# VHH binders against EKC/KEOPS complex subunit cgi121 (cgi121): the designs that were tried, part 41

Target 1, 174 residues: EKC/KEOPS complex subunit cgi121 (cgi121), of Schizosaccharomyces pombe (q9p7j3)
Amino acid sequence: MILPLFPETQVHVFVYENVSNCAAIHEQLISQNPIYDYAFLDAATILYKKQVYSAIIRALEDRRDEQMKTKTIHSEVILSLSPKTEISSAFRQFSMTKKSKNIVVVKIDSKLTEEEEFERLDKLVEGNRVEFSDEELQKLIDFKVLKKNYKLDPSTLENPLASILSSIALRGYS

## First folded at step 2 (VHH)

Design p21 (from q1 with D99G S100F T101L L102P Y103S F104Y S105T D106L Y107E P108E E110D; framework vhh_6qgx_2)
Fold by ESMFold2-Fast, scan of step 2:
Structure p21 (fold): chain B 174 residues (1-174), chain A 124 residues (1-124)
Amino acid sequence: as target 1 above (174 residues)
Amino acid sequence: QVQLVESGGGLVQAGGSLRLSCAASGRTFSSYAMAWFRRAPGKEREFVAAISWSGGSTFYTDSVKGRFTISRDHAKNTVSLQMNSLRPEDTAVYYCAAGFLPSYTLEESDYDYWGQGTRVTVSA
């Protein structure tokens, strides 16, 4: 996928359900193995495609403006999902953990096609790939987790999109 | 809810300039990406320019690069399109659009809210 605001940046997003090796993946992430240079998100925290795209765009804007707060573009995507600029909190809220079952994987600056990137990820992730769509994400979301991460009240849970995107977009600006 | 109203259209000679403005109302405007699209008579709407929610990123279709500048003012809740070196082929109705994020296709379906349009006519 090419984003109009960043036409030279290749972006791929993959969704996996019933992942059995999250503990092994987590170990590779904490050891900073470059093969695992992706943003690995817990699907329990993601309700919409626009939520992921919003975080990606914000991370790319921060990189362009030399205002990244984390060491990599992929960790900046994770930070950008959070309504706060607190790095540790964002990672606890949105990153996959050894207990995760379903994950969303983001790759930025890929030199590979989507098909080639999928082949690589299929070797790293032991789970079932599903379409990156609002319908599939809605099957994997944990509304209790979503409510806590974005501080949603019961009335906004029926249509939380605007609240979530505002939290991502307006972090640190007002 | 977000409502968009365009202004600034009119008749101008080739080589002239116009500044279009779009005023938005609604409490969530600052979290929206904003864009300008245009439609010439007998044509489909086409993308012209976009600006991110923060104002930090802009994108232009090739035919207007270097001639048009998109900007936004969060305090006034407006987005503007400065059009310089206008050409007869820029004649169209110009629409302001707002979306949480523009899609990779730059298609009108990416945008949730639209103004009614302002007409720009460039004479040879």
Scores: ipSAE 0.006, ipTM 0.368, lowest interface PAE 9.5, mean pLDDT 83

Design p22 (from q1 with S100I T101L L102P D106T Y107E S109G E110D; framework vhh_6qgx_2)
Fold by ESMFold2-Fast, scan of step 2:
Structure p22 (fold): chain B 174 residues (1-174), chain A 124 residues (1-124)
Amino acid sequence: as target 1 above (174 residues)
Amino acid sequence: QVQLVESGGGLVQAGGSLRLSCAASGRTFSSYAMAWFRRAPGKEREFVAAISWSGGSTFYTDSVKGRFTISRDHAKNTVSLQMNSLRPEDTAVYYCAADILPYFSTEPGDYDYWGQGTRVTVSA
């Protein structure tokens, strides 16, 4: 995937359901194993493709402007999903946990093609890959988690896209 | 829903300047990415310029770089396209577009809302 504002930046997004080894992946992330340098998100928090793309673009803008709050572009993607600027809160809200079952994986600045990254991830993730599409994401979302993370009222939950995207874009601005 | 209304089109001779404006009505567009597209007679819609929600990022097609400037005014709820050093090849209907995604795209299909267009004619 190529983004018009960042045409030199390679972006890949993968979705896995029924993942059985989230605890093992989580241990590798805590130990900062460079093989696991991806943004691992809990799919229970992601409703739309545009939600993920908005967070990626926000993270890339923050990197360009030398305003990153975290140490890596992948952790900046996780932070950028949050409507708040508080790092630990964002990670608790959006990162995969040992108990996660479905995950969204983002890779930025890959030296590999999408196919090569898929082969790599297939060895790391014990689950079933599904298409990165709104239809597949909507099967994995937890609306109680979404409501809590974005502070949505019941009426907004019926069509939350605009609210979610504005929360990501306007984080810390006004 | 956002309704976009363009203004500022007209007739101008080669080398002249025009300023196009796009006003949003019905709601604010402050979190939206905004773009200008154009369609010349007998051609398909072409990307011209885009600006992110904050105004911090802009992008231009190669043929207008250095000649056109896109800007936005959040207080007036408008986006503008300043067109300098106009050429006969710039003759087209110019459309304002808004994407609910805060970051712009160069693809017409990615935009959610469109204005009706304003005509620009550049004489040789």
Scores: ipSAE 0.005, ipTM 0.245, lowest interface PAE 12.0, mean pLDDT 83

Design p23 (from q1 with D99G S100L T101F L102T Y103P F104Y S105A D106I Y107D P108E S109D E110S; framework vhh_6qgx_2)
Fold by ESMFold2-Fast, scan of step 2:
Structure p23 (fold): chain B 174 residues (1-174), chain A 124 residues (1-124)
Amino acid sequence: as target 1 above (174 residues)
Amino acid sequence: QVQLVESGGGLVQAGGSLRLSCAASGRTFSSYAMAWFRRAPGKEREFVAAISWSGGSTFYTDSVKGRFTISRDHAKNTVSLQMNSLRPEDTAVYYCAAGLFTPYAIDEDSYDYWGQGTRVTVSA
């Protein structure tokens, strides 16, 4: 996937449901195994495609402007989902955990085609791949988690998209 | 209610310049990507230029690269298109569009709000 605002950057997003090996993946991430250089997100935290794209764009802008707060572009995507710049808080809120069941996986700057990344990830993730679509994401979201992460109130719950996206893009801007 | 209002259109000779402005009202657009599209007589609407919500990234269609410059003013809630070295082929109605965190700048379906358009005529 090519983003017109970043045409030199290849982006792939994958969604897996009913993942049985999240604990093993989490161990590999903690050990910093380079084979697992992806952003592994808990699907319980993601409601819209635009939510993921907004975090990716924010991370790419921060990298271009030499303003990244984390060591990798993938960790910057995780940070960029958070409404605040607290790294440890963002990872606790959005990263896959050993107890996660459904995950969203983001790859930036892949040297592989989307098909080759699918083949690679299918060897790492023991779950069922589903379409990256709002419809599929809305089957996997946990609204209690979403409400807590973005501090949503009753006025935004009926249509949270604008509030979520504003939180991502306007992080650090008053 | 949300309104996008374009201004600055008009008649200009080939090689001339025009500056289009788009004023957004009814809410702030700091979280919106802003774009210009155009529709020439007898043709479909096409992408011209886009600027990200932060203003940090811009994208142009090939035919206007180096001639047009898109910019935005977050405090005034405006986006502008500076058009230089105009050609008869640039004759069109120009539309301002706003899309919430739109990463696919060239995709019309990604924009939530549209202006009514401002006419630009470039004569030989």
Scores: ipSAE 0.005, ipTM 0.255, lowest interface PAE 11.8, mean pLDDT 84

Design p24 (framework vhh_6qgx_2)
Fold by ESMFold2-Fast, scan of step 2:
Parts: structure tokens; C-alpha cells; sequence
Structure p24 (fold): chain B 174 residues (1-174), chain A 123 residues (1-123)
């Protein structure tokens, strides 16, 4: 994917369901294994493609402006999904855990083509790759988790897109 | 519930300048991408310029790069389009639009639209 605001930046997003090796992946992430330099998100926290894109854009803008709060662009994407600026809280809320079953994986600035990333990531993740689409994401979301992470009330929960995007965009400004 | 109102259109001579303004009411658009589109008589709506939610990123169609500048004021809930070195081919109705999406050039990606303000540039 090419983003109009960042045409030189390569962005790939992958979705996996029924992942059986989340515990193994999580150990690699804790060990900071360079092979796993991706943003591994729990799909239970992601409802829309726009939610992921908004976090990516926020992270890329913060990098451009030399205002990143984390060490890597992938960590910055995870932070950017959170309505709060606290790094550890964002990771607890949105990162894949050992107990995750479905995941969303983001790669920015890949040195590989999209097809090569597909092949590589399919070997790391023991699960079924599905389309990165609102339809597929809505099958994997946990609305209780979403409500807690973005502090949504019942009236907002039926159409939460604007509220979620506002939370991402206004992080640290409200 | 959300309303966008454009102002600043008018008649100018080629080489002149105009500043268009778009005021949002009923809701703050701080988390929205804002854009200007235009439609010339007998043509489809085309993208002109867009600005990100933070105001840190802008995107322009090639024909207006270097001549037009888009900006936003979060406190006033407005987006502006400064149009310099105007040409007769810039004659169109200009529309303000808002989208909770990333900046796109496709008008179908924008959820809220103003009624338009007419700009006429004479030779």
C-alpha cells in the first residue's frame, strides 16, 4: 500500500485468524528478535481498516516531526492506537499476547516486496491468513475490549468509527 | 448534524488571488482529514487539496502545487485555501469536504460536504 501523505513509505498489513503459536511469537517479541520487527496487534482490539491506517499515519507524522516516543516505528504504531500517551498502557491494550487467537500484523519500511513479506510472515505465523477488510476484522473484534480501550458508552458502540479515530488523532491534546 | 459552510468565492482576473474558508459547525473536525474539491461547468468533481487531522501533512493535485496553500485552524474549526496566481482553468465551484479516513483524492471517501462557493477567473 502507498499512502498519499507518505508515498516513499511501504506499508503492508496482514490479518491472521486461529493462530496457534502466539505464545512462541510473543517470546520472540520480548527477546527483540529482528526477524519479528513488525507491529503484532491483537485483532480483538481492531474494528476497522481506518483504525489501523490512522495509527500508522500518526506514527509516520511523529517520526517525520522527530517526536516519536518509542524506539521503532512499529512500537510507535502500537502507541498511536491508544487514546493515552503512556507507552506501557498502550502495549497492554493493543499488542498481541500469549493468549491471542487472531492477530493483525503491520510492516512499515520493508526491504522486501509485499509478496516476499507474505511468504516470510506465513512461515512465522501458524494460522489462517484472511483479507485485511472491515468484514474480516468485524468477525474478530471483541467489543468489550474495544469499549474498554476507547472508553465507549453503549450509544457510541453501535457506530464507533468517528470516536475511535478522534481518540487516535487527539491523543495527548484533549 | 455536521455542517460545512464555504465562503470567499468571487470573480477575479487571471493572476489574482482569493482565499476560501470553510467553517464547520455542530461538531469539531479535529480528527478528520479536510479537503477541497472543485467542479467546473460540464465536468466531474475533482480533487484540489487536502490537509491531515494534525495539519502537519498536505497533499495537492499537480495543477495547483506551488500556487495553492491549504491550512487549518483547530481553535476556529476552519480550513482555508489560499489561491494565488489564479488561471481561467481554475474557474469552478469549490467544495469543502471532511473524512474520518486518511487523505484520499477520491470524492467518495468524504462523508461531509459543503454547498460550494463559486470562483470565476476571467482572462
Amino acid sequence: as target 1 above (174 residues)
Amino acid sequence: QVQLVESGGGLVQAGGSLRLSCAASGRTFSSYAMAWFRRAPGKEREFVAAISWSGGSTFYTDSVKGRFTISRDHAKNTVSLQMNSLRPEDTAVYYCAASPLFLYTDSDEYDYWGQGTRVTVSA
Scores: ipSAE 0.006, ipTM 0.328, lowest interface PAE 9.6, mean pLDDT 83

Design p25 (framework vhh_6qgx_2)
Fold by ESMFold2-Fast, scan of step 2:
Structure p25 (fold): chain B 174 residues (1-174), chain A 121 residues (1-121)
Amino acid sequence: as target 1 above (174 residues)
Amino acid sequence: QVQLVESGGGLVQAGGSLRLSCAASGRTFSSYAMAWFRRAPGKEREFVAAISWSGGSTFYTDSVKGRFTISRDHAKNTVSLQMNSLRPEDTAVYYCAAGTLFPYSDAYEYWGQGTRVTVSA
């Protein structure tokens, strides 16, 4: 995928359901294994494709403007999903845990094609790959988690897209 | 909350050994990755070693690989760094860090106050 504002940046997003080895993946992430250099998100926290793309765009803007709060573009994507600037809270809210069952995986600055990333990532993730679509994400979301992470009231929970996107865009200004 | 307290630093001659310990308090210690970082005078903080929450995975910076060993004891809530074949360039203040997530230095939530290691030539 090509982003209009960042046409030179290669971005791939993958969704896996029924992942059986999240504890092993989490352990590799904790040990800083470079072959796991991706943003691993808990799918329970992601409702829309636009939510992921907005976080990616915000992270790329922060990198362009030399305003990144974290050490890597992938950790910056995780931070950018959060309405707050506190790094540890963002990671607790959005990153994959050892107990995760469904995950969203983001790769930025890939030297590989989407198909080559699929092959590599399928060797790391023991689960079923599904389409990155609003329809598939809706099957994996946990609305209790979403509500807590974005502090949504019942009135916004029925159509939370605008609230989520504004939270991502306005992070650090409120 | 996790509180980290380092111990074991001191003065040692080149070729010697030291064992650093970090005592962690808090009911969530078993879910934390633990790491050691160091900072020499006038330099930025540098990663030294990390161990996963399960203890099954370890990672080391190239300059200490084969000389340092990180380990943890869940029953005692401690993480240790065994430092062998010490060199003058290992002289630094050593910090223990704990985090629940991907362990870049900015992902670590809790830091100890540090323990000083001086290696004489």
Scores: ipSAE 0.011, ipTM 0.282, lowest interface PAE 9.1, mean pLDDT 82

Design p26 (framework vhh_6qgx_2)
Fold by ESMFold2-Fast, scan of step 2:
Structure p26 (fold): chain B 174 residues (1-174), chain A 121 residues (1-121)
Amino acid sequence: as target 1 above (174 residues)
Amino acid sequence: QVQLVESGGGLVQAGGSLRLSCAASGRTFSSYAMAWFRRAPGKEREFVAAISWSGGSTFYTDSVKGRFTISRDHAKNTVSLQMNSLRPEDTAVYYCAASLFPYTDEGYDYWGQGTRVTVSA
């Protein structure tokens, strides 16, 4: 549980729409520029706040248990969104790309307040920030991408939350 | 429809014991973590205890550690909370909740209607 398991962990999640500089950000991520130490997700893949928090908690559990499969907590969040444990596939499915237009940005273990992170990110991201809410996320989701990433059939797409959360929570557990 | 129904609340004197039960209907919650929350008169809802989907991990708020025990029965689709050494401060309405990721108050998707516990001095 977050209350007893991670009460000291600082987590911030930001949403930007109409981002014009995704190619430049992507270049910085590939070069491992420490200024860009965040999980940059394509908002086309995120439908719910719970989806993001579920991946964060899975990543934090794996770090606590010394079972991380990637080099950073932020890359572990990206992996944790995937229903499979294959790293390159997870990044292709959920990471921001040069062609992304809307992004979700996660910061874990921030030494800054939420407002200070916004000031920092506003210098890195050329877009409009919006509220991290299910309502805003539902405006940015691509259901074709969501269906493909979680292998959802048409009936599941009508109410996909439980299926998505189960895929994240039970990853690698049949 | 999915429903969680609490039972076992009542009036008890300080130092006494009560066992709360939560029965789930409409679906099986075998992959869900189960939790108990409470809301005292005039106060906000607070976390009390949780049990992981496998039953292998349990979590308690500091004020109930050593006094309360959460357990579950997958076959019966139930979760229970054994409350010992009750204090007047434990007086509250107790709620059962279920979540695939039980890590925030917002993370719980299914909630029961609550059962009232009153502990007299």
Scores: ipSAE 0.000, ipTM 0.165, lowest interface PAE 13.9, mean pLDDT 81

Design p27 (framework vhh_6qgx_2)
Fold by ESMFold2-Fast, scan of step 2:
Structure p27 (fold): chain B 174 residues (1-174), chain A 122 residues (1-122)
Amino acid sequence: as target 1 above (174 residues)
Amino acid sequence: QVQLVESGGGLVQAGGSLRLSCAASGRTFSSYAMAWFRRAPGKEREFVAAISWSGGSTFYTDSVKGRFTISRDHAKNTVSLQMNSLRPEDTAVYYCAADLFPLYSEASYDYWGQGTRVTVSA
């Protein structure tokens, strides 16, 4: 995937359902194993492709401007999904946990092709690959989690896209 | 719920300059990325330039790099396209578009203006 505002940056997004080894992956992330340098998101928190792309663009802008608040571009993507700039809350809200069942995995600055990243991830993730599409994401979302993370009221929950994207774009600003 | 209105088009000789402006009404676009697209007679709409919500990131199609500059004014809720060293092949109707985070696809943009015509004579 090429982003128009960052044409030099390779971006790959993968979706896995029915993942059985989230606890093992989570332990590797806590130990900061460099093999696991990806953004591992809980699919229960992601409703739209644009939601993920918005967080990626925000993270890339922060990196370009030397304003990253986290150690890696992948952790910056996780932070950028949050409507607040508080790192620990963003990770609690959006990161994969030991209890996760479905995950969204983001890779930025890959030196590998999309298929080569799939081969690598298939060795790490014990689950079924599905298409990165709004249709597939809508099967995996937890609307109670989404509502809580973005402070959505009942009326916006029917069509939350604009509210979610505004929250990502404007975090930390007036 | 939002209207985008382009202005600044016209007729200019090759090598000349024009400045296009896009004014947004209905709501503020400070959280939106803004883009310019163009359509030449008999052709499909093509991407020209985009600017992120913060104004910190800009992207241009190769044919206009170094000649066109996109900028935005958050206070006035406007985006501008400064077009220098114009060529006959730049002749098109220019459209302003807005999305919260643009992708390289016109289909991704939620809001569109009606267009402003630019004619560059050889």
Scores: ipSAE 0.000, ipTM 0.254, lowest interface PAE 11.9, mean pLDDT 82

Design p28 (from q1 with D99G S100L T101I L102P Y103F F104Y D106T Y107D P108V S109G E110D; framework vhh_6qgx_2)
Fold by ESMFold2-Fast, scan of step 2:
Structure p28 (fold): chain B 174 residues (1-174), chain A 124 residues (1-124)
Amino acid sequence: as target 1 above (174 residues)
Amino acid sequence: QVQLVESGGGLVQAGGSLRLSCAASGRTFSSYAMAWFRRAPGKEREFVAAISWSGGSTFYTDSVKGRFTISRDHAKNTVSLQMNSLRPEDTAVYYCAAGLIPFYSTDVGDYDYWGQGTRVTVSA
């Protein structure tokens, strides 16, 4: 995937459902195994492709402007999904946990093709690959988790996407 | 709050058609996504079809795509499920559900309000 505002940056996003080895993956992430250098998100927190793209763009903008608050671009993507700047809260809200069942995986600055990343991830993730699409994401979302994370209420139902994107864009300002 | 009452269930032969209706009342109906779930004897409640709060988006399980159509009338506060080409495996109790979500969900936990159900029996 090439973003128009960052044409030099390779971005790949993968979605897996019914993942049976989340506990094992989580242990590798905690140990900072470089083979697992991806952003592993709980699919229960992601409703739209644009939500993921907005977090990626925000992270890339922060890297460009030397304003990253975390140590890696992948952790910056996770932080960028949160309405607030508190790193530990963002990880608790959006990161994959040992109990996750469905995950969204983001890779930035890959030295591999998309096909090669698929081959590598399929060895790490024991689950079913599905299309990165709004329809597939909407099957995996937990709306109560989403509403809590972004403080959504009936007034925002006119355009929940706009509220989510605004929260990502205005992280740390209000 | 939303109150849901289903109607239209009954006995029909395979290949036949049936239309289920769900009447919703309350100040917040237009802010809710609506869905139909079903429970066959001895099984858990499963997703059938959903329509977004605006009525602009619909979603169906693969087994009913092309046969069932969900629709919504905001002025009458109703959601309907038109079931065509019915099969014996469609036999179940059908439930109307409403959730404060913008589009739809296949998870029962996302729906806050449920009807009591209406029985559909499809004979071979």
Scores: ipSAE 0.000, ipTM 0.160, lowest interface PAE 14.2, mean pLDDT 83

Design p29 (from q1 with D99G S100L T101F L102E F104S S105V D106L Y107T S109D; framework vhh_6qgx_2)
Fold by ESMFold2-Fast, scan of step 2:
Order: structure tokens, then C-alpha cells, then sequence
Structure p29 (fold): chain B 174 residues (1-174), chain A 124 residues (1-124)
């Protein structure tokens, strides 16, 4: 995928449900294995495609402006999902854990086509690939987790999308 | 209620400048990307410029690159389009739009809210 605001940057987003090897993937991430250079998110925290795109755009803006707070663009995506700039908290809130069942995987700066990334990633993830769509994401979300991460209250539940996107886009300003 | 109101249009000679403003009222559009589109007499609406919700990323159609600058003030809930070196071909009604994007800032269908438009006429 090409983002209109960053046409020079290749972006791919993948969704897997019923993943059985999250513990093994987590171990590879801790070991900093370069084969696993992706943003691995817990799908329980993602409700909308626009939520993921907003975090990607924010991370790319921070990289362009030399304002990244983390070591890689992929970790910056994870940080950018958080309404706050505290790195440890963001990773605990949004990144995949050994206990995760469904995951969203983001790849930035891929030199491979989307099909080639699918082939590569399907070898690393033992789960069922599903479409990156609002419909599929809404089957995997944990609303209790979402409410806690974005501090949603009864006044925002009617339109959680706008509240979530505002939290991501105005992180540090709001 | 949600509303976008454009202002700043008018008549100007070729080579001149105009600054268009768009004020959002009723709700904060800080989470929305904002864009300017235009429609010339007898033509379809076309993309002019867009700015991300943070204001950190901008996109322009090739014909206005280097001449137009889009900016936003999140505190005032406004978006501006500074138009320099205007040409007769820039004559159009200019529309402010706000949208939550998935993949394209160039498509009118991606924008949920639209202003009524402000007319810009550039004389030869």
C-alpha cells in the first residue's frame, strides 16, 4: 500500500486470527531477530483501519521531522497508537504478548511486494490470515481494553473513532 | 452541529495572491485531515491540497506545487490556503473538506464534511 501523504514509503498491514505461536514470535522480537522487523500489535487493541493508518502517519511524520522517540519505525508505530508518549506504557498497551491470540502486523519500508510479504509473514505466523477491514477488526477487538487504553467514557462511546484518532494525532498537544 | 465555512475569495489579477480560510464550527476537527478542492466552470471537482490532522504532512496537486501553501491552526479549528502567483486557470469555486482517510486524500468520496465554497476569479 502507498499512503498519499507518504508516496515514497511502502506500507503493508496484515491481520491474523487464532495465532498459535505468539510465544515463539515474542521470543524472536526480544532477541531482535531482523527477520521479525515488523510492528506486531495485539488485535484486541485495534478497532478501525483508520486507527492503524493514523499511527503509521504519525510515526512517519516523526521520522521525517527527526523526532522519533524509539529505535525503529516499527516501534514508533506502536508508540504512536498511545495517547501518551511514555514508551513502556505504550508497548504494554498495544504490542503483542505471549498470550495474544489475534495480531495486526505492520511493515514499513518493505522492498518486497505485498504478495511477497504475505509469503514471508505466513511462514512466521501460525494463524489464519483475514482481511484488513473494519468488519474483521471488530470481531477481534476487546472493548474493555480499548476503553482503558483511550480513556473512553460514556460521552465518547457514540463516536469512538473520532476520539481515538484525535488521541493519536494530537499526542503531546492535547 | 458540524459546519465548514470558507472565506477569502474574490477577484485578483494574474500574478497576484489570495488567502482562503476555512473555519470549522460545532465540533473540533483536530482528528480530521483537511483539504481544498476546486471546481472551474464546466468542469468536475478536482483536488488542490491536503493537510494531515497533525499538520505535519501536506500534499498538493502538481499544478499548484510551489505556488500554494496549506496550513492549519488546531487551536482555532481553521485551515488556510495561501495562493501565490495566481493564473487564470486557477479560477474556480474553492471548497474546504474534512475527512477520516483510509487510503486516499485525492478522492472527494473520502471526505465526510464540505463547505459551501468561495469563488476565486483570476483576470488575465
Amino acid sequence: as target 1 above (174 residues)
Amino acid sequence: QVQLVESGGGLVQAGGSLRLSCAASGRTFSSYAMAWFRRAPGKEREFVAAISWSGGSTFYTDSVKGRFTISRDHAKNTVSLQMNSLRPEDTAVYYCAAGLFEYSVLTPDEYDYWGQGTRVTVSA
Scores: ipSAE 0.000, ipTM 0.302, lowest interface PAE 12.4, mean pLDDT 83

Design p3 (framework vhh_6qgx_2)
Fold by ESMFold2-Fast, scan of step 2:
Order: C-alpha cells, then structure tokens, then sequence
Structure p3 (fold): chain B 174 residues (1-174), chain A 123 residues (1-123)
C-alpha cells in the first residue's frame, strides 16, 4: 500500500492464524534480532484494516514531525494503536506474546518486494497465512480484549470503528 | 444525520483571494480527515486538498500547491481553505468531505459530503 502523504513509504501487512512458534519469535524480538524488525501484533486486538492503517499513519506522522516516543517505526506502530501514550501499557495491550495464536505483522520501509517479504515471513512464522481483510480479522478478534483496550461500552461495541479510530487519532489530546 | 455545510464562495478577479469554510452540523468530526474537492463545468469531481484528523498532515493537488492552504479548528468543528493567487481555471463548485481514514485523495472513500459552494474567478 502507498499512502498519498507518504508516497515513498512501502507498507506490507500480513495475517497468520494458528501460529505454533510465538514463543520462539518472542525470544528473537526481545534479543532485538534485526531479521525480526517488524511490528508483531496479537490478532485478538485487531478488528479492522483501517485500525492498522490508522496506527501506521499516526506513527509515520510522528516520525516525520520528530515526535516518536519509541526507538523504531515498528514499535511506534504498536504504541499508536493504544489510546494512551504509555509505552509499556501499549505493548502489553497489542504486542504478540509467547501465548499468542494468531498474529498481524506490519513491515514499514521494506527493502524487499511484497513477494520477497511473503517468502521471508513464511520462514519465520509457523502458521497459516490468511488475507488481510476485515472478514478474516473478524474471525480472530477477541471482543473482550477489544472492549478493554478501547474502553468500549455495549452500544459502541456493535459498531466500534469510529470509536477505535478516534482513540488512535486523539492519543495525546486526551 | 450528519451534514457538512460550505460557505465563503463568490466572485473574484484573477489574482484575488477567497476563504472557504466547512461546518459540521449535528456531529463532531475531530477524529475525521477532512478534504476539499471541486467540480468545474463539464468535468468530474477532482481532489484539491486534505487535512488529517490532528491537523498535523496536509496534502494538495499540484495545481494549488503554494496557493491554497487547508486548516481546521477542532473547537469550532470547521475546516477552511484559504485560496490565494486565484486563476480562472480555479472556477468550480467546491465540496467539503469527511472520512475516518486519513491521508486519502480518493473521492470514493469519503463518507460525508457537503452541498458545495460556487467559486467564480474572472479574467
């Protein structure tokens, strides 16, 4: 995907279900292995494509404006999903864990083509790749997690898109 | 029901200036990206300018860069388009639009549209 305000920035988003090696991936992330320079998200927290794209756009805007709170663009994406600016809280809410089963993987500033990223990630992730679509994401979401992360009440839970995007957009204004 | 209402259109001489305003009625758009589109006689609607929900990012079509400035006021729930150094080819009906997905120039992605305000620039 190419965004009008960031036309030089390549963005790839991948979704994997039934991942069996999350513990191994988590070890690589904490050791800061550069091969794993991606945003690894727990799919239980993601309901919409627009949710992921809005966090990416917020992170890219913060990088452009020299307002990043974290050290990498990928960690800034994870922070940007959170309605708050607390880094440790955001990572607990949205990052994959050793116990994750389904994950969303974001790559920004790829030096590889989309096809090459597919080949590379398929070697790192032991799971089934599925389409990045609202339909597939809705099969993987945990609504109790979503409600807690975005503080949704029952009325907003039936159509939460606007509330989620507002939370991402207004982070730092609340 | 959500309504966007444009104002500020009119007749100006080439080289003149106009400021267009768009006000949301019945709902706040603080989390929405806002955009201006225009439609000249006999042509399709085309993108003019967009501003992100935070107001921190703007995007302009090449023909208006350096001449037009988009801005927003969250407290007043308005978006404005300051149009300087106007040219006859800027003559069009100008439309305000809103969408939750920021940084898009595609008219097909915008969920809310105003009725339009007419701008005429004489030679």
Amino acid sequence: as target 1 above (174 residues)
Amino acid sequence: QVQLVESGGGLVQAGGSLRLSCAASGRTFSSYAMAWFRRAPGKEREFVAAISWSGGSTFYTDSVKGRFTISRDHAKNTVSLQMNSLRPEDTAVYYCAADLFPYTSSEYEYDYWGQGTRVTVSA
Scores: ipSAE 0.006, ipTM 0.338, lowest interface PAE 9.5, mean pLDDT 83

